VH-VL binders against Uncharacterized FAD-binding protein C1783.01. Designs and how they scored, part 14

Target 1, 263 residues: Uncharacterized FAD-binding protein C1783.01, of Schizosaccharomyces pombe (q9us28r162to424)
Amino acid sequence: YGIFAAPILDVRVLTNPGAVKRTYNLCLDISKYPLLEGKDWKIGGSFGIMPPNSDAEVLHLAHLLKIPQHELYVTKVLRTNGGRWPTIWGEDKPRCLYTSLYHIFKWCSDFISKPPTKSLIRLLAEHTLNPVEKSVLLALSDFRQDESYCRICTQSCVTLPDILEAFPSCHPPVDHLISALPQLMPRWYSISNDPSLANKRLEMAFTVQEYHSPNGQSRTGICTGFLEDLALAFLKARHDGSLANKKFTVPMFRGVQQNPFAK
Below, E stands for the ipSAE of ESMFold2; O stands for the ipSAE of ESMFold2 at other seeds; V2 stands for 0.75 times the mean of E and O plus 0.25 times the DockQ between their complexes.

## First folded at step 4 (VH-VL)

Design s63 (framework fv_ozuriftamab)
Fold by ESMFold2-Fast, scan of step 4:
Order: C-alpha cells, then sequence, then structure tokens
Structure s63 (fold): chain C 263 residues (1-263), chain A 123 residues (1-123), chain B 106 residues (1-106)
C-alpha cells in the first residue's frame, strides 16, 4: 500500500512562544485520499505518519562515515539482510537493492529514535582501530554491562552519530552498517475532528518531544521534530506570502493496511 | 549477459489448456521477482501478476486471479504462466519481466523484459 | 486502481526537436517509471524512480515530476527514438501503465 502526501491547509500554534512544551494543530486535506473501500474517516480513528530523517541528520551521518556527497546520491547495488525490507512475498533472504545511500538513510534507517543496540555497538567495536576506543565499545556491547549501557546510552539518549563523533577511529564499512541498522517505523496519531463535518479535513494535534544529547545539544523526536519543521516552514511561508510557491505535505496513511511495514 | 528467454508462439482453440515459460539466465534467479505483462492486439500494457521464485509466493491482478496460474521452478530458473481453459479474449502478446521489490511499493520497475510469446486463441 | 493518463496520445516530431510527454495519476506518487516499446520489440526501461536513467540510455532522456504529474523529456529526438512510450506506477497493486504515447519522426 502507498503513502499519501496530505497537503497542509493550516497550522495553529497551541502554546506560547518559549513555553516548555510546544504543541501544534495541523489541518490536513484528505479530500483526495484514496479510500480502497466505502469506509469513511471517523472521529477517534487513527492514522500513521512515515517520518523521514532530516536532511541535516542524513548529511551529518554521511560526513561522519566519510561518504562524499556525490557518492551519497548515486543509485547503486546494495546488499541487505533478508526480511529487513518488507514485501508482499515475505522473503527472508539477503538480496541486492537498487537505491541510494541517501534514500536508505532518509527513509529506511532508524539511527536517531533510540540508542544503538549492543549488537550494533559490537559491530562498531570490530571496526575501531584505536585500542582504547575499541575497549570502551566492547565493554558497552558486553551483555554483562547493562548498567553502563543504560546509564551511558539509554539515559543519555545517545545516537549512532553521537558514538561516531565520540570514537573517531571507528570506521565501519557502510554496507555492514546499513545491514545492522533498524528500520524506520511509522508513528500513530488520533483524528481529533469529524472529517465529514469539516469538508474532508483531518485535524491532528502533537506535542514536540525533546531530549538532550551528551554534548548538551537539544534534539527532538523523529516524527514530532519532522512535523514541527513542517509547521514552522508553513507558518513562515504564510507570513512571507510565499505559500503559493511552496508545497507542504505530510506522508500519511489510514490504518495499518497502508503501512509498508504492516503484515 | 542478463537475459529472459520465453517459449515460442502458440495457436490454440477456446477451452484448451496452455502453459508458457520464461527462462532467466546471467543472474541469480531467486534474488528477483518475475512478472507477467500482457498486451492485447493494438492495445497497451497490463500487469497480470508475479512470483517470488525463492518463496513461491504469488500475487495477481484481481482481473486474472483464478483464470491463470503463475509458478516457477528455481532449479531450472524458469517461470510459468498457465491457463486451464483458454478464451478468445486471451489472444495477446505475453511478456515476462524481472523486478526488484525494494520493500516499498513505489520502488519496483521492470528490467529486463523477455522477447514475448504471442498467444492466439481462435475457433 | 491507480489510473495513469498520458498526453499527448501521439505526436510527430522532426529530428532535433524537443519532445515532452506527460503522465497524470489519479493519486499522489513519489516515483514514475518510463518504458519505450520500439516497433516489433519488447518494452525497454528508460527511466526509473522518477529521474534515474537506465543503463545505456542516452542523456537526452530525462524524467521529472512529483505528486500527480510526471514528465518525460527528449531534448533532441533522433530517428531511433520512434516507438510507444509508457509510464508505470508501482505504488499499489495492481501495477498500472499509461495508455501510451506514440512518437513518430517526420
Amino acid sequence: as target 1 above (263 residues)
Amino acid sequence: EVQLVQSGAEVKKPGESLRISCKGSGYTFTEYYMHWVRQAPGQGLEWMGGISPNSGGTGYNQKFKGRVTISADKSISTAYLQWSSLKASDTAMYYCARSYDLGYDEQSWFDPWGQGTLVTVSS
Amino acid sequence: AIQLTQSPSSLSASVGDRVTITCSATQSLSYMHWYLQKPGQSPQLLIYLGSDRASGVPDRFSGSGSGTDFTLKISRVEAEDVGVYYCMQSLQYPWTFGQGTKVEIK
């Protein structure tokens, strides 16, 4: 099933500027959403959003992996683990893909929403040249080091880019890395209005989720950060009078039947 | 080097059974899906269905489901399209085509295509 | 099913002309794929994923577009470009093709 690019019709800021929690309401145009059956949208129903990683995050990861920009965008044959890429056939065999590293990092890889697993850290350790750095990564990946892993990685919200910055002698092969990265998954939201009464408009509210990285930098959740970036860009375009020259859409789908990761 | 070779042209009468084939060479047969696309005389292209040779899993265009069977024998790198009872409306050119399924519906395309098998069904 | 409508249905061009073919979808797509069927031959891939050229395809062919409208352009048409061009979507099953655009050289 496919993802629908729902146009943003309006954005309302539900919090004061500078408040601790930032909350927005998005009004989406679902008038052209393809309903496969005679089912209508209803209040209290749910829908999924497929959030991409930001271009800034993708480019930062590419920089840390020392991938030249021209290499990032070329279509090439990449090997992946079977079962990692869901298909209607349900295959569990490793195969070749014709895609770009940019696409894989932007739409298919979750390297931000939670810390790297112990198995991924083990892979990083195997490709770390400095003995001191390697010993630290091996210790973090050890099944007996749950307390250290929890404190350093989970409680501090460490991401893969954070680890690559902290361990500069770590140079994992890109193909091994993408095979080990978890898939980027959809996020689910509730419909807050009755779309039939609102001219096929879907209203949703969201609160931006924030956390602080180990270097003190503030980060937002993947989906709420993506949605806030869209909301702020829409508001800026409205203020500047440039809405007619820009397209703002949310990649969404109704229920689990249109989720590319669904059964 | 990568090539799809289809079986030869067929002339049949309504009610007869038929199986046509598509043999892949120059690549690992089980790493790609194989599809069947028909082209009625003077008409455009229409997707009929496909198969994963690795799993044996099949998908059909609802228009053809129950009217044809798609199968594959990975030991000889060959895919098949079969009718139990042909109709005059089955007269068409039938192509096999290889695809990657990248796990997302929008990221699949056909390359290469077989040379085509002309099936003529007339009384 | 997603319906694809091509425009024009046919055209006649002189060698060196710029040719533009459009494909309109009944719902939003991220990618469009394009094929060429030369007279008496099987279809061959020209463009995939909206804008990527297939192996061996000359750089005079380019693809663009997003949402519901996609375009195939031939910057300087040559005699060998004669045939029927088809767009294709693989967003949802059944996969569908446009009705085709016949290109002739005068």
Scores: ipSAE 0.000, ipTM 0.386, lowest interface PAE 19.8, mean pLDDT 79

Design s64 (framework fv_ozuriftamab)
Fold by ESMFold2-Fast, scan of step 4:
Structure s64 (fold): chain C 263 residues (1-263), chain A 121 residues (1-121), chain B 106 residues (1-106)
Amino acid sequence: as target 1 above (263 residues)
Amino acid sequence: EVQLVQSGAEVKKPGESLRISCKGSGYTFTEYYMHWVRQAPGQGLEWMGGISPNSGGTGYNQKFKGRVTISADKSISTAYLQWSSLKASDTAMYYCARSYDLGYEQWFDPWGQGTLVTVSS
Amino acid sequence: AIQLTQSPSSLSASVGDRVTITCSATQSLSYMHWYLQKPGQSPQLLIYLGSDRASGVPDRFSGSGSGTDFTLKISRVEAEDVGVYYCMQSLQYPWTFGQGTKVEIK
């Protein structure tokens, strides 16, 4: 189907003075969305958004993996030789990929929305030189230690960068790591307006999801954080008169299934 | 051209009610918050409160909550600040100011010309 | 409430001088906004979100700082810059202003 870069036509702040949660409305232009013959947008339907990891998160991961900045952006030739294709969800898998580590980490890999799987932690343990650090990672990856995994990784919202910081003797090969990282998945939103009557516009509202890292740092969800960054940039450009010099788009695609509550 | 025009100066006695206004023009009134800022004679600026004309939601500085009412009529692009019973200590210059909301951060641009309120016997 | 303290409370400068005004907050802030109130006029926005210059504001005005200390600088003051300068925080209700810095031109 492919991912469509839907232009942002408008942004509204829905947050009232003194509110704890930040809420926004986005109006997207879908007039140029490539619809298959016989298909159309329907109120109550769904659409997916493909949120990228932020540049700050990508650069932080690269730093922890000891990847020089210049190497991060170099185009590499990747060939299928029994490994996972590091592609954006839903994209066609080409015979040969010409891409950069930056692209793979930004668009193709989920290293912050879920804790590392036990299998990924096992991979990290195998590439950890300090025996004490290795024993801790091996214990976390043990299939019998669900309580420790849940408490330390799931309940504390631990990410791959958190583990790499906590275990400085862990140096996984980048190619092995990429093959083990989960694919970045779309987030689903409901269509609240009638796009056919609204001149091919999609209206969506979202509330920023916030959580705290193991050391107390405030973090936002991948998709709602990405959307807030776009919304704030749009609002700032509108205020300072630079909208005509900038483009703001949301990477999205039409959902197949209707909202079950719309019937 | 974006402009905020406030009502004229007022001279009142203690105990009297008063409502002053701030009319916005040159922009979509419901896209911005409107605030009231007080300046006592020879003193600095003090935020009193604000309103979202779109939702009607208000926020007040605790010092003024219950002493004033902030409201807006979006059909005529006008915000109001109202007292049910004025005191001599209410003598001040009152400014309205528009704010642009970027999540938790807001700033005031433009400001109205001010309404001088004098309360004396 | 977050209290903002400006330094100096007043200053006298000659045309062409560099003017520096500091605003200190009782707790850490992400951004500071700056306003100028010319004699007999309403306040006007100079700087917002720490360092962004408002529309029509000359580039001789600049803002900087982080945490608890923020600075407004005028690289070469002009006669028209006379007035009272205020810093403002919008992180926490109630939003507060500094006490003001009066700038006079000799």
Scores: ipSAE 0.000, ipTM 0.467, lowest interface PAE 13.4, mean pLDDT 83

## First folded at step 5 (VH-VL; framework fv_ozuriftamab)

Design c1 (from o08 with heavy chain T30D Y100F, light chain Q92R; at its last look DockQ between E and O 0.72; V2 from the best seeds 0.00; counts 0 for: pae E 10.0 > 2)
Fold by ESMFold2, look of step 5:
Formats: C-alpha cells, sequence, structure tokens
Structure c1 (fold): chain C 263 residues (1-263), chain A 122 residues (1-122), chain B 106 residues (1-106)
C-alpha cells in the first residue's frame, strides 16, 4: 500500500463555544488517489493516516539521548534486533536500515503514545550509571513489582522521554533503544461523505485527544495533535490571506491492514 | 473595515425581559463566532457564551446558562443576548466580540463592539 | 476553569518608562492573548498568539512566555497607553481573563 499525500481543501471548526473537547472537520482532495480496479470510496468506510512525531518531540528525545543535532540527520546504517521496519507492513526480523535517526524517530518509532515496556525499562537500567537511579529502574522492570509499574508507567501515562528526564545518568545505545521501541501505527478514521458524489473530496471529523504527563505537561495524541496542527496552520493561512502560498497535505491511504498492536 | 455596532443603553426594572443586539459589518458574518462578554461596574471581563451564526450552535459559561439566551440572525448579520427576567445583579456593560476560532489556544477577540450598558434597578 | 492572575494589579509610570505586566495561569498554556481597555472604551486586541501584535499596535508592545507565566512589556510607555490591561486564555472553555492591570501615566 502506498501513502498518498492528500491536499487539504478546507477546514471547519466543529467545536461549539463552551465545549470541553476540540473537534474539526477536514476536507481532503482524493481526486488523484490511485484506486485499484473495481474499488471505489464508500460512505462509512475507513482510511488510515500515518502521523509523524512532531519535530519538537524528536529534537527533545535527541537532546535527552545526548545526540548532537547535526548528527541526528546523518544517513547511516542502523541495526535492529527485530521488529517491522521501516513501516508496520514489513516482516518482523532483524534488519540493517539505511536512514537517519531523525527519520526513524520522526516516522517510525512510537516513544510518546505507548508506555515503556518492562523490557525497555530493563534496557535503560542496564545503561544507567547512578546506582540509585539504576536500582529504581530495576525495581520498575521487576515482575514482582507489577503494581509499581502499573501506577508509574500505565496509569500515570509515563513515556520514554519522561523516564530519561527522571534518570539523567541513563545513556542507552541508540540502536538497542530503537529495536526495543514500538513502531508508529496508523490511525483509522471513518469517511463521513460519499466521495464519488462529492467531486472526489473526502470529509472526516476528528476530536483532539489530550492527557497530562506526570510532570504536569499537557500533551495531545500523536495523530489528532498532528491533524490539529495542520488544521490550525490552514485556518491561519486562510485568515491572513496566505493560503495560496502554502501547501497542506495529510499522509493517508484507503482501506485497512489489521495491526496486531493497534488496539 | 470590520465593525460591531451594539444597541443602545437600557434602563430596566427587575423581572423585565430584555434583548440587546450586535450588528456585524465589513466581513462575512457566518464565517466567525460571536461572543458576549460581561463587565460589571468596577470589575473585570467575563465570558458569557457564544454562537456559531452558520449552524446556530451555542455554548454558555455555566454561570449564565439558563439565565440568558444567545441567538443570531445571519440574514441581517446580527447577534442577540436576551434575558427573560432581569436581576439587579445584571447591571453591567455587555460587549459583543468576534472570534475566528482557530482552536487549541488560537482564538482571540477582534473586534469588540462599543458595549451596551444595562442598568437594572428598582 | 483556568484562572489567570495578573501582577501588578495597578501601577503608575512616567512617560518613557519600561512597563512589565505578568500573567500567571493555573494550567500550562502555549499562548496568551492581551487586550487594552482605555478609559471609557471597549477592550481592544493588543497581542495574540503570545507575541503577534494586532493591526495598528505600536512595536513598543511585546508579549512573551509559555507554560504558566506570560509577560506583556511596553518598552517606552506613552500617555496614550493608560488603561486596564487584560490577559486571556482560549485553551479551555470557559475562556477566562486575568483580573486586569491598571496602568496610570503621570
Amino acid sequence: as target 1 above (263 residues)
Amino acid sequence: EVQLVQSGAEVKKPGESLRISCKGSGYTFDEYYMHWVRQAPGQGLEWMGGISPNSGGTGYNQKFKGRVTISADKSISTAYLQWSSLKASDTAMYYCARSFDLGYEQSWFDPWGQGTLVTVSS
Amino acid sequence: AIQLTQSPSSLSASVGDRVTITCSATQSLSYMHWYLQKPGQSPQLLIYLGSDRASGVPDRFSGSGSGTDFTLKISRVEAEDVGVYYCMQSLRYPWTFGQGTKVEIK
């Protein structure tokens, strides 16, 4: 399946004044989407969006990992112990990847939306110099302390950056870290119109998902945050009259591929 | 030249009804939200609620929900704030304000109407 | 609701002074919006999206900040800058304003 860069034709804010959640409608141009023979768009059907991590999150992670910013973009050979690479549609096997750390963190690795696994925490502990910090990480990774892991990592919405901030003596090898991280998954959305009757335009609505990290910072879900950033940039460009000088696209694809981790 | 022109000052007694208006000009009325902001004598600003003129969808600050009604007539580019029964505590300056809600912290008021002073006294 | 607390609540400045007004929020924000209400007038937009000046606002006005603390600065105050300054957040309904900072010019 190929990823299509669908131009945004229009954005509407659906949020009523006083609502607690923000909701938007996007209108996408799918006129150039390569449809397979005999397959057409249907109302109530689904499509997937492949959201990247934000540049701010990628740069923040690189800072926490002590990766110099200039080395983040260098194309090099990266080795994995397994997993599906470079996308979720690859085979689960060890690989040598010819890419940059930026590309991996931007498009391939999920270090925000999923809590660190116990095996990831154990890897972090193995590469932590401070003995007190190491003992805390080992305790979190211990199966006998499952209550502590649930409270800290799953119930408190802890992420890999949160752990790295809390444990500054932790310096894991990047290639081991990438092998242990889950891969970014597409997000699925319902088609709210009939594009064959709507001049090859696809309309979809989304509600921004929000949560708070343990250090009090508010964060959005990866996909709805990405979509909101695009929507807001589009609306600002329309408001200030610069829309013709800008191009806004959503990386999307028709249909679904069942992802065993997308639950 | 974007302008919001409000109806004139009102002097009312407790228990009376009242509707004040805000007419927008110089822009496409139904592309922007309209809001009402209250300023009691000697006090600060307080958001009361707003309306999408295109859909008619409204939202209210809970403090005022059930006490006021916000409406709009897009055919004459006019928004309304209405009380069914005024109280003396409703004495305040009332402003309409336009927003182009970009969502997610990216909404602000520009412009504001000149204000409508409502005085409610026995 | 997100509460905004401005500091100072009032101040008196001479023409040419640098004035600094702060706005502290009970929740983290990325952007603050600022208004000036001159005596006898309706509020007017000064700064939106944290640092963008509204049309016709002189460059002596600037906004900055993130997280819970935001600042409005007037680099060289003028007699026409008298009035009450309000910060406003639009992250969560109900949208809220700071209590205001009254600026008097001597």
Scores: ipSAE 0.005, ipTM 0.532, lowest interface PAE 10.0, mean pLDDT 82
Fold by ESMFold2 at other seeds, look of step 5:
Structure c1 (fold): chain C 263 residues (1-263), chain A 122 residues (1-122), chain B 106 residues (1-106)
Amino acid sequence: as target 1 above (263 residues)
Amino acid sequence: EVQLVQSGAEVKKPGESLRISCKGSGYTFDEYYMHWVRQAPGQGLEWMGGISPNSGGTGYNQKFKGRVTISADKSISTAYLQWSSLKASDTAMYYCARSFDLGYEQSWFDPWGQGTLVTVSS
Amino acid sequence: AIQLTQSPSSLSASVGDRVTITCSATQSLSYMHWYLQKPGQSPQLLIYLGSDRASGVPDRFSGSGSGTDFTLKISRVEAEDVGVYYCMQSLRYPWTFGQGTKVEIK
């Protein structure tokens, strides 16, 4: 399965006046998508988007981990103890990867959209120098009870960066951290038009998902935040007359295409 | 040459109904949201609400919710602001304004109508 | 709702003066929009997206700022710049304006 860089043909703001949530429509050019034998695009079918983390979040995490900016981009051999990266659907096995920490944090590691697992929090506790901070992390990671974990991590939408900020004596090794982080997974969307009638165009709508960090800052979900950033940049470029100088693409791939209106 | 032309000034008594209009020209009316902004005498500007002429979707500032109705007729490129029962506190200048909407935080008004003065007195 | 507070609320300037108007928000913003309402007229767009000038607006007008503090500057005020200046945010509904800054020419 290859990831296709679908060009954005159009963006429409669907957010009505007074709306609490923001909604957009994207029109994607799928004319060059490499379809497998016997497959086609159908209304009501699905496709996946591979959202990256934002550069701001990657740089923030690198700062919290004390990774020098020049080392962030150096290609290195990275060894995993499991998982399917770089494949979405491949075998769950240890791998030897030739990439940079930037690429791992940008495209592969989910350190934003899910609360840290108890096993990740235990790793953090094991690398925390302050005894009070360590005891708090150990309590959060306690397998035998979920009260502290649910209240702090799940209900408060805590992320790995939030923990690193709150526990400044926590200094985990980066390679252990990468092995313990979940993989960024695609987000799935339905095709809202009939691409066979729409001349190789694919339309989708999305609503930006927002939540609050522990310090009250508003944050967006990874995929809808990524899509909104593209939408905003496209709309500004169209307004400014600079679209011809820019390329806007969505990393996507085809899903299951069965629907009641196909055939 | 984009213009918004509003209906003329109105003098009304409390309890009367009123509908004022805003006609757009020089652009594709249903490609842009239309908004109403209130300015009480000697006061600043207050966003009242707006409408998507294409979908008919409306939204209101909670201060004015239930007090006014916003509508549009895209076949004649016209937006409306309506009261079913005016109060003396409704005395104000009312502007329509077209918004440019480029997404989150990237919305502003251009142009504005000339304003409709509504005077409500006994 | 996001409250915007302008400073000063009024000022008197001579032709050629530099004028600075500030707008402070109760929440962090990326962009501020600015309007001028000349005496007896409707508001008109001056600055959008923080620093972009509307069509036909002279380059003596400039906007800047981020976070909670935003500034509109007139480098050399002219007689035609008389009126009330308003800032506006479009981060969250209801969209809100500052209370206005009245600029008068001596």
Scores: ipSAE 0.411, ipTM 0.745, lowest interface PAE 3.6, mean pLDDT 86
ESMFold2 (binder alone), look of step 5: mean pLDDT 93; pTM 0.953

Design c2 (from o08 with heavy chain G50A Y100F, light chain S30R; at its last look DockQ between E and O 0.80; V2 from the best seeds 0.00; counts 0 for: pae E 9.2 > 2)
Fold by ESMFold2, look of step 5:
Structure c2 (fold): chain C 263 residues (1-263), chain A 122 residues (1-122), chain B 106 residues (1-106)
Amino acid sequence: as target 1 above (263 residues)
Amino acid sequence: EVQLVQSGAEVKKPGESLRISCKGSGYTFTEYYMHWVRQAPGQGLEWMGAISPNSGGTGYNQKFKGRVTISADKSISTAYLQWSSLKASDTAMYYCARSFDLGYEQSWFDPWGQGTLVTVSS
Amino acid sequence: AIQLTQSPSSLSASVGDRVTITCSATQSLRYMHWYLQKPGQSPQLLIYLGSDRASGVPDRFSGSGSGTDFTLKISRVEAEDVGVYYCMQSLQYPWTFGQGTKVEIK
């Protein structure tokens, strides 16, 4: 089965007063989920969520890459030197894609949850005009030593946007950048109820994952941040009486023993 | 209409126990946190603590921790504030208040109960 | 704990005056919440999430501010606006209120 847009039926805040971490329960409507014959939902089973990047993060990256707003949304042929397309289980090979940069950055590319690889940093160095900036990026990409890379990129939770902001003379070609970025991966969750006994409702709990950027700004994990934003929007809509006029969905798929996209 | 109705005024002596109540109506009691706020005579507002009626989890202002107990009975949509041994300094107006918990600075009190005046004197 | 300091502590206004109340925080906040306690009554929600008015609150009330400095304004005060105004933060437990601003009509 493919990605299913599961409507949110209910949100409960599980966070106790004074708790350090925020925890929520989501109730999802899976009544329309296309199940294979002879399969059903089980308590303790797994399902995946495909979290998108936020629009704010996509627009910020586009700004750092000097991509005009109109160009971001234009559907065109994009040529890649590699990467796995159209899915995370596809072969790693050069391709011609018919899509928009917005779609790729929104749904396909992981540019914030992981530090840039040394190979990505080397690509950035190759497209950096300022010699001082270039030398720093080359040192970070040095595969003979991990000390500076670990301290600066891994331990400080540095992202691609952080590097682009710190190195303003870095102007990588977008097609090369897309080919070098990892693709967004699903996040897996356990089913906490029996949906067949609960009117085809799937319940799951999540705790928001937090970390801090190099400048001390609080950041959330992609999936739990996405889920929290949905949960809060749902609660606000319920409070102001607009819930029936709004749609809140979670892009999800049922977990199986095999890779769900290979099936 | 969402309402919080508190128990009536109390006159007590130091050392006595007391439990006051706050009954919610017009909403699903377990979907919202219940808080207690103290206002000493002629003074401002002071947050005492809260309970999640769904889980029973509580949090207390350090100033009141160990001096009061916050509890709830979700079957009758009622929250409680309890002292095992009152002091004269506990003389105050006590409000219950419901919060929307939207996380990260996005919680506020609406509505408030009418208040319960507790007077502790020898 | 985050401390909130209101200014002024009291003021006297005539009907139709513009009233400004400030609330300063010891830490940076995104949102301030405001309550009015009319004489002999419990507090009531006035402004939440910095600038959103509670149901039934007239347009003459507005909230603004960011960082450590927040403001409540009454564009034209009316007799019913008497009472004590409190700011509140919900970023960090314990949640805290400002000390209050008493508004009297002269």
Scores: ipSAE 0.011, ipTM 0.561, lowest interface PAE 9.2, mean pLDDT 84
Fold by ESMFold2 at other seeds, look of step 5:
Structure c2 (fold): chain C 263 residues (1-263), chain A 122 residues (1-122), chain B 106 residues (1-106)
Amino acid sequence: as target 1 above (263 residues)
Amino acid sequence: EVQLVQSGAEVKKPGESLRISCKGSGYTFTEYYMHWVRQAPGQGLEWMGAISPNSGGTGYNQKFKGRVTISADKSISTAYLQWSSLKASDTAMYYCARSFDLGYEQSWFDPWGQGTLVTVSS
Amino acid sequence: AIQLTQSPSSLSASVGDRVTITCSATQSLRYMHWYLQKPGQSPQLLIYLGSDRASGVPDRFSGSGSGTDFTLKISRVEAEDVGVYYCMQSLQYPWTFGQGTKVEIK
């Protein structure tokens, strides 16, 4: 599918004073969205948003992996060992790609929203110099039991950066790491605007999803955090009068898929 | 030009009711929150509460909850602060102030109204 | 509620002096907002989101800080800078202000 960069036309803050959760409404310009003949936008229809990782998280990961700035942005030939990467709909095969590590970490790799897989933790253990650190990582990756993995990685919302910080002797090869990371997945939304007022506009509401890292600091979900950052930047630009000189877009696509199960 | 214009000064006796107003102009009233801030004589600033633009929902500082009512009439872009029974301790300058409520520390006041002096004495 | 403590409570400065006002919070914050209340006037926004100057605020005003400690600086104070300066947090309801710092110019 093609990803469409939908311009943001308006942002409304829906949060009531004193509320704990933050809620926003976005109005998107879909007038230029390439629809197939006979297709239309309907209230209650679906669409997907492709949320990137933030630049702060990408740069932080690059720092932990000791990737110099110029190496991060240089176009390189990158090889995969299989899978549908970098797209969720591509063929499951090894590939030779011309891109940058920055673009891969920004748009393709999920190193924040899901805990590292046991396979990834095994890769990290294989590249860990300190014997004590290595033994901990081997225990977490043990396929014969899930006790330690579930308690530490799944229930505590541990991320790859958290592991790299906790295990400073761990230095995995970047190519192997990229092959082992899950792909970023789209997030699905329903169209909520009144059909009689549509006029090539799409409205959606979202509530910011928050959770706590192992050190107790608050984190936002990738998609709603990305959407909040855009919403705030739009509102700031509107407030300071610079909106006409800036462009805010949401990477989206029309959805028509069904999942056979509700869960 | 964004402006908040408040109603004039009031002199009241304890037990009397009062409603003061704040009219916004130069912006879409329902896109921003309206807040009320109190400044007792010689004292600093205290946040009292606010009203949301689209829902009419209100939030109050616990210190003032039950003592005041915040309301708005969006058809005339006006917010109100109301007491049913004034006390001498309500003598203060009262400001309205506009904000974004972007959550997570990203809200500030711009602009402020000119203030309404309320004097409550026997 | 988050308490904000400003220092100093008052000061006198000569035109051209550097002035530093601090604001200490009882909890960690990302951003501090700053207001000036000139004599006989309502408060006006100076600095928002920690370091961004409001429209029309001269570049001699700057804000900085993180965690629990924040500062407002006036690099070269002018006669028009008299008034009471307030810091404010909007992390946790109720929103709170510092007690104020009165700045007098000689």
Scores: ipSAE 0.012, ipTM 0.552, lowest interface PAE 9.1, mean pLDDT 83
ESMFold2 (binder alone), look of step 5: mean pLDDT 93; pTM 0.953

